# VHH binders against UPF0159 protein Ta1429, part 1

Scores and structures below are computed, not measured.

Target 1, 206 residues: UPF0159 protein Ta1429, of Thermoplasma acidophilum (q9hib2r271to476)
Amino acid sequence: EKVRLIKYSNEREEMQKVLALLMYPFAEDASGIISRIKAMELSEASAILERIRDLRKNRRMKVGRPFEAVNYVFEVTTNYGAFRDLQRHRFLSIVRKPLTVSYGFDVPPIIAKMPDLSEEYAEAMKDAERVYRIIKERYGAWIAQYAVPFAYRYPVVFTTNLAEATYFIELRSTPQAHFDLRDIAIRMYNEIKSVHPSLAGIIKFV
Positions, changes and structure headers below are counted from each chain's first letter, unless a header gives other numbers; antibody chains aren't numbered by Kabat.
ipSAE, averaged over its two directions, is called F for ESMFold2-Fast, E for ESMFold2 and O for OpenDDE. V2 adds 0.75 times the mean of E and O to 0.25 times the DockQ between the complexes of E and O.
[cut] stands for letters that were removed.
The coordinates of atoms that the task and the answers printed are left out; those that the model quotes come from them. Centres of patches stay.

## First folded at step 1 (VHH)

Design a1 (framework vhh_3k1k_2)
Fold by ESMFold2-Fast, scan of step 1:
Structure a1 (fold): chain B 206 residues (1-206), chain A 119 residues (1-119)
Amino acid sequence: as target 1 above (206 residues)
Amino acid sequence: QVQLVESGGALVQPGGSLRLSCAASGFTFSSYAMRWYRQAPGKEREWVAGISGSGGDTSYEDSVKGRFTISRDDARNTVYLQMNSLKPEDTAVYYCARDYEGSWYFDYWGQGTQVTVSS
């Protein structure tokens, strides 16, 4: 499984945008707020975001709509079962490929612990690959995708915003979450933090 | 046990160059984003640069953009910060950090390495 952040914007500009939107409901002059925020030092802006982080006592307290203005484009490669769960978090799929056998497959942990079942599982996957290649040669990848078991890894490019990413990461990074989703959540968190270390501070419960 | 060890700090004249290294151990290095921070005496700690684990994307604080380059060598579990056109205001202790579950800026920071830019 791989998670890759492929599009993001300058952190200082995104922070200024979020802070302006946070102040907007309490003022009548949007341009005045924007001017004040643009003049703000990075350290001061980071301190304000840390205070907002500290006000959230648990993951049920949402970060608020201003954080929806910060957008990210990710490429994620994971098994189709995990991908179905990922989709319920309102990520917009920009592009997807037909399901394929080219990225390998994942063995469920319960099956991996049983050598006999693990061997049968691997043989079933090999049989599915044979069927997939026959159908692909005759009828193309679009039809062949229906022969691909859910265990096979599925690449997709999707967009999300910082508010939705925070919700997903905090919900799915817990120890009791599905392992594949937990791994994706932690990797998405690390990708966001590498480009937006100040904004990533709002993602508190990981 | 997670360990980060910074090295490469030195006294350099203005306009000089320096490469910092951070050797990591105790975790799957290629899975984690890595960051560089700095702290000058009497100033707040400041983020300098970041590099993603999976995508190879990099990011920089505006004052260092175009002068500093972050890179990684996953085979050697090392992250680097190449610093060019150094200025007196770049004088600080430089720290590397990994992104991990928990505290935002405090998880697994190294001991730091001192960079001094003066004549």
Scores: ipSAE 0.000, ipTM 0.103, lowest interface PAE 19.1, mean pLDDT 77

Design a10 (framework vhh_3k1k_2)
Fold by ESMFold2-Fast, scan of step 1:
Structure a10 (fold): chain B 206 residues (1-206), chain A 121 residues (1-121)
Amino acid sequence: as target 1 above (206 residues)
Amino acid sequence: QVQLVESGGALVQPGGSLRLSCAASGFTFEDYAMRWYRQAPGKEREWVAGISWDSGTISYEDSVKGRFTISRDDARNTVYLQMNSLKPEDTAVYYCAREPYSYGLDYFDYWGQGTQVTVSS
């Protein structure tokens, strides 16, 4: 369950970009907006973002299109099953690797609590690894990936924007979200907040 | 082999009530969390309610809190959605879904065919 933010831009510049896009429909020219935004104090910019946050009363009220201009590149390492659900969120995958046994596997929490079942589960994984190694030696990693059980972790690099990230985090951080996706959502939120504390404020329902 | 079959959708007046049912087969129902989703015309599918395998954790989308109740009957392999104080905004096709068993070999999202709920005069 490794979530790493590998690319992001300077927060002040991203905030200026969002504010310019928010103001554009109400102005006669873009250059005038840019000049005003550039001169704006960080505290004033943050206050505007807080007002936008306050206008969202529930998860159904989406953040606006200007927030699509803030981009992030994430690497997520999770089991293939959880990864398939992540793909439903329209994250653009920019680097994909074949499924592999190199990143370990996850044991369901219920099974992990039962020593006998946990041991049987681990033995099944060892058997699958044996088959994987044979196929990999004969046919290479891309063919061998079909022998990898869904319990094995799969790294993927994808891009997202702040609006899409807000949608994903608010949906998947709820108590009812599956633990894997809830953990990923919370980690993504914390990564965004660590580099963009003001912009992260738009992610309201965490 | 895995099947989810929703029923109970109907045309109802604003302020009315409906109970949706989802009959599950082809898997060990009591081991899985279950969810309800809905999709209104021209919109993406949205999560409505969820219930853990042991009924210990239940949660709802904000717009339906206080009006909808999710429950399950493991003896009958059925999950229910009791919908009260229905609004025109609740008009959608409602889908039952099995939460993926993420850490296991059987990780598939299974969805039913959906049941239409229309709230209008």
Scores: ipSAE 0.000, ipTM 0.128, lowest interface PAE 15.3, mean pLDDT 79

Design a11 (framework vhh_3k1k_2)
Fold by ESMFold2-Fast, scan of step 1:
Structure a11 (fold): chain B 206 residues (1-206), chain A 122 residues (1-122)
Amino acid sequence: as target 1 above (206 residues)
Amino acid sequence: QVQLVESGGALVQPGGSLRLSCAASGFTFSHYTMRWYRQAPGKEREWVAGISPSGGSTSYEDSVKGRFTISRDDARNTVYLQMNSLKPEDTAVYYCTRDEYGYLSTGYFDLWGQGTQVTVSS
């Protein structure tokens, strides 16, 4: 799967956490906030989030630091170029699997424009796959990864928070964005929405 | 005129098969990665399959692996999606797109076809 949400917390608990942080600057003490939040129905919490959504007039207006407290762990299977672009959005890479040939590869644009070089490139990839299979059988995947060209797609696990995810999704879901990043952004949005439908409402410009 | 035109969509019964075609014109087809997407009513557009310029590499969304096969015929400037063991969940408008930039690139503009409707019902 190109994008998988592999870790998240209970939505009600995450909403309570965000609301506590939003109320904190205006409260006399933390006990009052806790009592208020415990008494709050999910529908009331959702209404507050919708008001916050409505106050954002464009994607340049950030959702605010309280939303940084909601954390997600994603696995993304993509080529090295897309991975580099994800790193520009301050996604923290935790763990990689060994590089592999199982997820296909992309042809660099300059080579793709030249049919002879494109075919030679594909043959080079097939040669790399043969070497990879031999090394993997004899020495395992961690050693075999050194035979994998960077053109191959591979899964990477990274963390993000709801504020960073909102920024990334709103910026990269536009029709003008790099196609692979737009696809990743839309899939991340759908994954968040599937587990946190109320919190996903803060992602307005998608 | 740079253009993509999808065809082949139809009403089929669960377990049936269908082959979609996407005819490209106005650009050097063999130099582009080609992709299929689908969109069901009320849902976001979802990636389905991709094929490299050489045709030597293909990729699929997990829910269609083993059932769908993407292929291309560069002599005819056409990309195909062979769909087998169709399920009601596969009901959607299917779109073709080209991917000019994959590796180490930033900034890209999509070219989408008009789509072709696939309905799987019994």
Scores: ipSAE 0.000, ipTM 0.090, lowest interface PAE 20.1, mean pLDDT 78

Design a12 (framework vhh_3k1k_2; at its last look DockQ between E and O 0.01; V2 from the best seeds 0.00; counts 0 for: pae E 18.4 > 2, unsure alone 64.9 < 65, placed apart)
Fold by ESMFold2-Fast, scan of step 1:
Structure a12 (fold): chain B 206 residues (1-206), chain A 122 residues (1-122)
Amino acid sequence: as target 1 above (206 residues)
Amino acid sequence: QVQLVESGGALVQPGGSLRLSCAASGRTFSEYAMRWYRQAPGKEREWVAGITGSGGLTSYEDSVKGRFTISRDDARNTVYLQMNSLKPEDTAVYYCAADYYEGSGLYPSDYWGQGTQVTVSS
């Protein structure tokens, strides 16, 4: 599975948290905000989020810090090259297993379209798998990972917040982004949208 | 060339049950999160339910929680919406949707089905 949402929180509670943080600078104290937020209907909260969406004119205008309070845990299975690009983003924490050959490998699209180069590429991968298995048998997976080409896929677990997810998705869904990251970005967007349909609305430039 | 096709819509009496299906053609969506929406006459399209790509997590709009169940069968490339204890207020055209990255395209696309009509008798 390329992208798996592992953990999310109740949307209504997350929306109330974001709205409270958005209102905090304009109130004398927190008790009035809490009362107002508890009385707010879901449709009213959603309308406020849509207003915030409309105020962003382009992806370079970041969503506000209150959206950092909404957290997600994802598992992404991708090749090491794409993983290195994922690491460039401000994900809160990243946990990975040793590199492995168990999840297959990706052939660059240009190579995949050329039958002779594609066959040669596959043979090189098979050779690397043989070396990997020999090293793993003798020295274990953490040493064997050094024999794994960047083309092989492996799972990574990371925590992100809605503000960083918005930044990542909007940046990496563009035509200029690497094709692997573009696919991951859209899958993450789809996962968030499936559990947080209102909050996902803040992700505008997809 | 991805198509989503809804089926199962019918006329049912209040308190009845119905199962909607959404089948994808043109590619497998076993790894894509899927959503159900509905649109009643004169109202905006509203979200009903969602299921993650793994099927491990589901989410529902408050008015259908406890009555509707979303599930998937990846071997059949299909997502389902089981609707129980139907009310006249559930009358709507039901749509399934997913976001896909088209490999040959430059931009991701929202894919929507044509919809299936559910009418709960007055």
Scores: ipSAE 0.311, ipTM 0.695, lowest interface PAE 3.5, mean pLDDT 80
Fold by ESMFold2, look of step 2:
Structure a12 (fold): chain B 206 residues (1-206), chain A 122 residues (1-122)
Amino acid sequence: as target 1 above (206 residues)
Amino acid sequence: QVQLVESGGALVQPGGSLRLSCAASGRTFSEYAMRWYRQAPGKEREWVAGITGSGGLTSYEDSVKGRFTISRDDARNTVYLQMNSLKPEDTAVYYCAADYYEGSGLYPSDYWGQGTQVTVSS
């Protein structure tokens, strides 16, 4: 529920697109390389991708622009703070939704450890929810969203590609990354791997 | 696209303090997350502290938490690392790095300075 991969294409077709773009600089013409790649066995295509993976010695060696040809649509439900950090990557928000209290809120771990502060925090969230619901009834959801604290969650649908996803996942799956972003990165990796096991191999430094 | 220059490294006694600076040039500094790393002799480079560009959120490696403070001055395109209660284990070359997460047709690589030496010994 936190991260859903809601749109992707057939892996063989996506692999063929990537290979065509990787090989085009070395071909005499585009039609010749496309024909060769369509005739290629899946095992041969996978072996080429494995070699590209092996040549990446560290996460700073980019996967290359041909992997931008593989596109995904994700739905991510997270708090507004994590969402703003997610937006700094080359993700696009496809669906415009007002902020709401309907998906619950996150309690920061440092607050959770302090009983008196946890109680004050919960009361503040209850107060914000009450104000939100009053404003929503009288003035509608778009105005009411201004009463929603950043700790509340909401879903966003965005697009990305395999090159950008690789960069994000390899950067944000490290122990140094903020917990929310690390969790999102790992879940995105697992979603891609489940539908594109061969292409997911390029995401080496997870 | 971003050039980084560290300064402030020195030899200090255990328990002493230093302030490292990292001056940035190039693209808009306020859009970059800024990070400090360190590399001790014979060890891999390790992350020390970070500060986001959008909200100024800070984070620290456990061994430096409470002793080191990262901050930024976007008007001067500079990030700082205040290091207090220094220990011999903090001896390393300290590197400033910038990470860009938004706004181009390219996937930017991390940008690094050349490093500044911090030595903690008697």
Scores: ipSAE 0.000, ipTM 0.100, lowest interface PAE 19.3, mean pLDDT 79
Fold by OpenDDE, look of step 2:
Structure a12 (fold): chain B 206 residues (1-206), chain A 122 residues (1-122)
Amino acid sequence: as target 1 above (206 residues)
Amino acid sequence: QVQLVESGGALVQPGGSLRLSCAASGRTFSEYAMRWYRQAPGKEREWVAGITGSGGLTSYEDSVKGRFTISRDDARNTVYLQMNSLKPEDTAVYYCAADYYEGSGLYPSDYWGQGTQVTVSS
């Protein structure tokens, strides 16, 4: 699985947290806000979030700080080439292992359509694997990373919050984004939507 | 561990309706977030619909929105997928999945059913 949600929090609790933060600037004190939120029906809470969503007219209007309170842990498996692009996003707290040849590799679509070239590509990857294993045996896994081509799959774990996830998903789900990252973005969105149906509404421009 | 068993899959005509069921074993079913997935031949498994625990909020993949309805009966430890206006592209094996609540944290459980076949064909 390319994108796996590893950990998330109760949506009701997360919504309460977000609503508390949203209301804070307009309330007398935090205690009053919490009391109101606790008494609020889930449908009412959802309606407020929908209203907030509707205030966003374009993706340039970032979601506010309150949404940073909602956190996710993901495992994402893409090729190392795509990962290099992904890691440029500062919102990612990435935990990763050394590169290996253990998880297979991606074949570019253009190459996949050409049988002869596809075979040659596969052989080249196998050669890289052999080199990796030789280096690993002699010098260890850390140095062996140099032998791993960009096409090899590279599972990583990272944490993100809903505000940053929204930014990433809306940015990378566009036609201008690289297809690998677009795929990741859409999958992340679906994962969030599947467990946080109300909160996911803030991700409007997908 | 939670065991999931899907049922209700059948052959139906385009425009027809079908209701799938997923029975879950174990305690505290109301704390489980439940999701339906489907996998068509030659395609990857894709998320279809979800319903949260306790609050019962629902969400849908865009292609099924307005046609499918996910619901749950906590007394029977069962989640349902009502499928209306079925299309040939809805043909797939449908799977049920469960996540569970532990305090404020939720951990994706690798709990899957065996799947039930839905075929939409003239």
Scores: ipSAE 0.734, ipTM 0.902, lowest interface PAE 0.6, mean pLDDT 93
ESMFold2 (binder alone), look of step 2: mean pLDDT 79; pTM 0.815
ESMFold2, look of step 6: ipSAE 0.000; ipTM 0.099
ESMFold2 (binder alone), look of step 6: mean pLDDT 80; pTM 0.824
OpenDDE, look of step 6: ipSAE 0.712; ipTM 0.893

Design a13 (framework vhh_3k1k_2)
Fold by ESMFold2-Fast, scan of step 1:
Structure a13 (fold): chain B 206 residues (1-206), chain A 123 residues (1-123)
Amino acid sequence: as target 1 above (206 residues)
Amino acid sequence: QVQLVESGGALVQPGGSLRLSCAASGFTFSRYGMRWYRQAPGKEREWVAGISDSGSYTSYEDSVKGRFTISRDDARNTVYLQMNSLKPEDTAVYYCAKSPYDFWSGEYYMDVWGQGTQVTVSS
């Protein structure tokens, strides 16, 4: 499994956007909000976000709708089974390739701990690759994808927003979460934190 | 209906040899890996040996490696365990088991066990 953040916006501008939306319900006019936000320094905006973080007592307290305005585009390379679980979190798949055997496969943890089943699993994958190659040569990659077991990895480009990413990361980074999703959640958190360290502060329960 | 029937267990002296057989029916034998387990009185059931569906891969518990050999005969729907240089600590009921996974579909099926065959190594 690999997670890469491929598109994001400038942090200062994203923070200004979030703060403008947070002020909207309590403001008299839009021009006043815009002027105040444009004058705000990054450190001042960061302090406001830290206060918002402090107000959330647990992961059941959702971040506000303004955080949906911060968007990210990720590429995730993972097995199809894990990908189906990701889609349940309202990640919009923008682009995918046909399922393929080119990126390797994952062995389920329950199988990996049993030497007899682990080896049998590897042999089954090898047999599936042979069938895949035959079909691909004769009928092309789009037909051959139906011969690819769910264990095989493939890259998918998807979009999410900071509110949804917060929900996903806090839910799936726990020790009780599915192992594949936990790794994806932690990697996603680290990618967001690397480009948006102040905004990443809203992701409290990791 | 999946059935596994173990046979070949006997009383043997230390250093002796024995071949266990497991006859399978009720499923497509050639598509599943097969395993041997054993259980001595008062101990947990332990894995002994495994063989892949293709027969290309075999694996063994460390204490039996080099002494036991697992093999299969798909024409006879049978898996074998050849046991050489038997020791008193090999005394147990030996069980045959079908792998529970359909690796192609990713589906898990209930594990199926035979009734076992008793091996006693004693002078």
Scores: ipSAE 0.000, ipTM 0.131, lowest interface PAE 16.7, mean pLDDT 79

Design a2 (framework vhh_3k1k_2)
Fold by ESMFold2-Fast, scan of step 1:
Structure a2 (fold): chain B 206 residues (1-206), chain A 120 residues (1-120)
Amino acid sequence: as target 1 above (206 residues)
Amino acid sequence: QVQLVESGGALVQPGGSLRLSCAASGRTFSDYAMRWYRQAPGKEREWVAGISWSGGSTSYEDSVKGRFTISRDDARNTVYLQMNSLKPEDTAVYYCAADLTYYPGEYDYWGQGTQVTVSS
């Protein structure tokens, strides 16, 4: 699976948390917030989130800090080049396995449509796999990873929050993104939407 | 360089259908993932639909899902957007774009757009 949502919390509880944090700067005390939020219908909470969505006119208008309190753990399986682009986003906290040849590789589209280049590319990948296996057997996976070409896929576990996910999804679903990164962003959005349909509404510019 | 030319835009009534075409010149069109975007007057350009280079994966913005279908014909270097159940809010100039390849330094190619108006 290219993108898997591994860990998330109950949507109603996350919505109540976000709403409490949104109210906090303007509240007289925390106990009043708790009673107000507990009495709130899910439809009323969703309407508030949609009002917040409407207030954002463009991607440059960030969602507020309360949305940083909603957390997700994702596993993304992609090539090292795309992984390096993900790591450039300072908002990602990443845990990964050593680079490996076990999950296949991506052939750039232009090469895939040229039979001669496609065959040479596949041969180069097989040669790299051979070198990888020799090094891995002798020195282990962490040293062998340096022989893995950027085309190979591997799983990366990262944590994010709803505010950071919104920024990433809106940025990487734009025209200028590589299709692989946009595909990851859209799959991430769909995973969030599948478990948190109300909260996903804050992600406006997909 | 790849040049993209959109066509098929027209005035249609709400509930109507249109099929947009995007024809590419150049020999590498079939190597790219393709996308459709739209832009209404005074608004930012928004993504509508995407199709992978192989045609095996498609994606859609929520507001068009179930109504629009993206497809490609690599023999003709053309990508299509079939638009059904059109609504006034679908009124926009529609653009196609070839996705960035994996290689650093390669950039999207954009067409000039085709106007779709949904009105009585």
Scores: ipSAE 0.000, ipTM 0.093, lowest interface PAE 19.0, mean pLDDT 76

Design a3 (framework vhh_3k1k_2)
Fold by ESMFold2-Fast, scan of step 1:
Structure a3 (fold): chain B 206 residues (1-206), chain A 120 residues (1-120)
Amino acid sequence: as target 1 above (206 residues)
Amino acid sequence: QVQLVESGGALVQPGGSLRLSCAASGFTFDDYAMRWYRQAPGKEREWVAGISSSGDYTSYEDSVKGRFTISRDDARNTVYLQMNSLKPEDTAVYYCAKEGYWSDLPFDYWGQGTQVTVSS
């Protein structure tokens, strides 16, 4: 499985946006917010984010709605079954490709532990790939996708925001989560952290 | 006037360890987040690690995660970068940075840097 962060904004601009939205309900007007943010030391902004992190005692305590304003575009290459589970987290798919056999397939962990069954599983996948190639040659990828087992990986581009990403990552990074989703969650966390180290701090229960 | 003075850089073999120090003066140290950056020859300056004003939150570039640890000693106005399992790719001048005002963007207050060289 691959996870790539393909679009994000400058962290300082995103922090300013979050802080302005956090202050908005308590301000008389928007001009006051702009003046306050401009006068704010970056250290003060970081301290506010740390306090928000500290106030969350468990993952059921959601981050505030202002964090929905921080947006990310990801490309995830995973099997269709795992992707269906990802869709339950309110990720908005922008672009999908037809299902394909070009990116390999995933063997469920229980099957992978049993050599004979793992070999039989791989053979079944190869047989499906042969059928896929015949249909694709004759009828094109649009029809051939229906011959692709759910175990095969394909790339999907989707959008999420920092609040939804926090919910997903904290829920799916636990030891109890399905293996494929746990791997995706950890990879998404690392991608966000690499570009937005301060904002990634809000993702507390990883 | 804000001053940051880095020290601890040296030539070290792959797999070795170094601890960098940054002595800060001219501001209320425990009110500010501190960061480490590095710049390798021919490359742009890259963020490496950060520590919040409280010390409760730390963050790292993925390439150094698990190998580097940032910490601070507010009594001594000093931030540290403990570097373990050093690789040739870690060769760079390392800079300490204090957060600036938003109006000072895009610049943090920077130190002079300390050279770390990891031989192959």
Scores: ipSAE 0.000, ipTM 0.102, lowest interface PAE 20.0, mean pLDDT 78

Design a4 (framework vhh_3k1k_2)
Fold by ESMFold2-Fast, scan of step 1:
Structure a4 (fold): chain B 206 residues (1-206), chain A 120 residues (1-120)
Amino acid sequence: as target 1 above (206 residues)
Amino acid sequence: QVQLVESGGALVQPGGSLRLSCAASGFTFSNYWMRWYRQAPGKEREWVAGITSSGGETSYEDSVKGRFTISRDDARNTVYLQMNSLKPEDTAVYYCATGLEYDSYGMDVWGQGTQVTVSS
């Protein structure tokens, strides 16, 4: 998979945490908030999140800081160029592997539109993979990584929160965004929605 | 342990077809790029075809383009190579490889191979 959600928490517990943080500035004590949230029906909690969604008129209006408390761990497999752009967001890389040819490569869109050039590009990538293989056989993967063209994909595990994910997804899912980042943003949205359908509702401008 | 087991190799007449299978175990198959390589007698091992973890992209050596098709079935942890219009120069041992599992020196994980012979 290009994007895989590998760690997340129970949605009900995450919703309760967000609601507690939203209520905290207006409450006199934390124990009172906990009691109110425990008594809350799931439908009531969802209605509050829908109201918050409705208050955002455009993507420039950020979701509140309470949504930073909902955390996700993703594995994303993408080319180095796309990853440099991805890292401009507040993602924390937990672990990475050496650059590799094992996950395939992406053909730049301008080249992909020209059949002859696309074929030559693919042949050049095969040549680079051959060189990589020779170096890896003789000197190991960490040295061989320096022969890997930027077009090749590699997996990186990173962590993000719902507020940052919302910002990234809304910014990069637009038609004007680079295709690689747009595809990643939409896949991240679908992964979050699959495990947290109520919380995913805060991601409004997809 | 990570294991790749190729099958389907046979003796085939020129112009014939054959489908190779590679059964994978010991790792999360759906997360990995899968590739086919071949080695003819007295020659170096050459890359034949590749398929991304999503299955959305495939790539082929020029000599097999239009004749071979790589595919995967993640539910069965299997990658396939459909070979059509076989030629004598396709005679080789065919190997399945995954891209991220390495031995202690960084080599990709390889299967034992399956023999394909194309002759009259």
Scores: ipSAE 0.000, ipTM 0.085, lowest interface PAE 21.7, mean pLDDT 78

Design a5 (framework vhh_3k1k_2)
Fold by ESMFold2-Fast, scan of step 1:
Structure a5 (fold): chain B 206 residues (1-206), chain A 122 residues (1-122)
Amino acid sequence: as target 1 above (206 residues)
Amino acid sequence: QVQLVESGGALVQPGGSLRLSCAASGSIFSIYAMRWYRQAPGKEREWVAGISTSGGSTSYEDSVKGRFTISRDDARNTVYLQMNSLKPEDTAVYYCAAEYPWGTDSYEYDYWGQGTQVTVSS
């Protein structure tokens, strides 16, 4: 799989945490907030999040700092060029492996639409795989990575939070975004939505 | 570094055949794409044939398609050019070249042999 959510917390607990942080500045004391939130029905909590969503008029209006408290760990398998663009966001890369040919490669859409060029491109990539294997056998994987074209995919594990994920998904899901990043953004959205359907509602412009 | 030595050039009659060999030494031959060039008297050096690092892709100049076949034997560090149905127009000095096609940069290192003379008399 190209995008996989590998770590997340219980949605009800994450919602309670976000709501506590949102309400804290307006309360006399923290214990009153905690009691109110513990008694809150999931439907009531979801309605509050929906109202917060509605207050955002455009993607330039970021979600508030309380949403930084909701954390996700993703594994993304993508080409090196796309990975460099992901690093422009506040994603903390935890684990990195040397570049490899084991996860396939990406063909630019314009080349994929032209059968002759697509075949030539694929053959060039197979030639690169042979060179990679020869160098890897003689000099090891860390030296062999220099023979891997930027088109090849490799897995990266990174952490993000709901606020940064919202910014990334809304920015990179547009039709004008780089095709690799748009696909990643949409897959991240779907992964978050599958485990946190209420919290995913804050992601508005997707 | 790659050292290339061509062999197999000879005088042949029109319609004859020759197999040229290019032996490589001093480096890992199998990481290089291999090409054959030729230079006829009074003409510029022209590309003739190419074979990818894997041997899975070959390419030829239009005038030699169907007559010439390029192949490689990485166990023997050798590239071959099988030339059939030779014509007087094929008379030239034939050179092999090695190119590193892959990496994180766009550098291409072309190593050249000294050449081997092919003469097709009519």
Scores: ipSAE 0.000, ipTM 0.088, lowest interface PAE 20.0, mean pLDDT 77

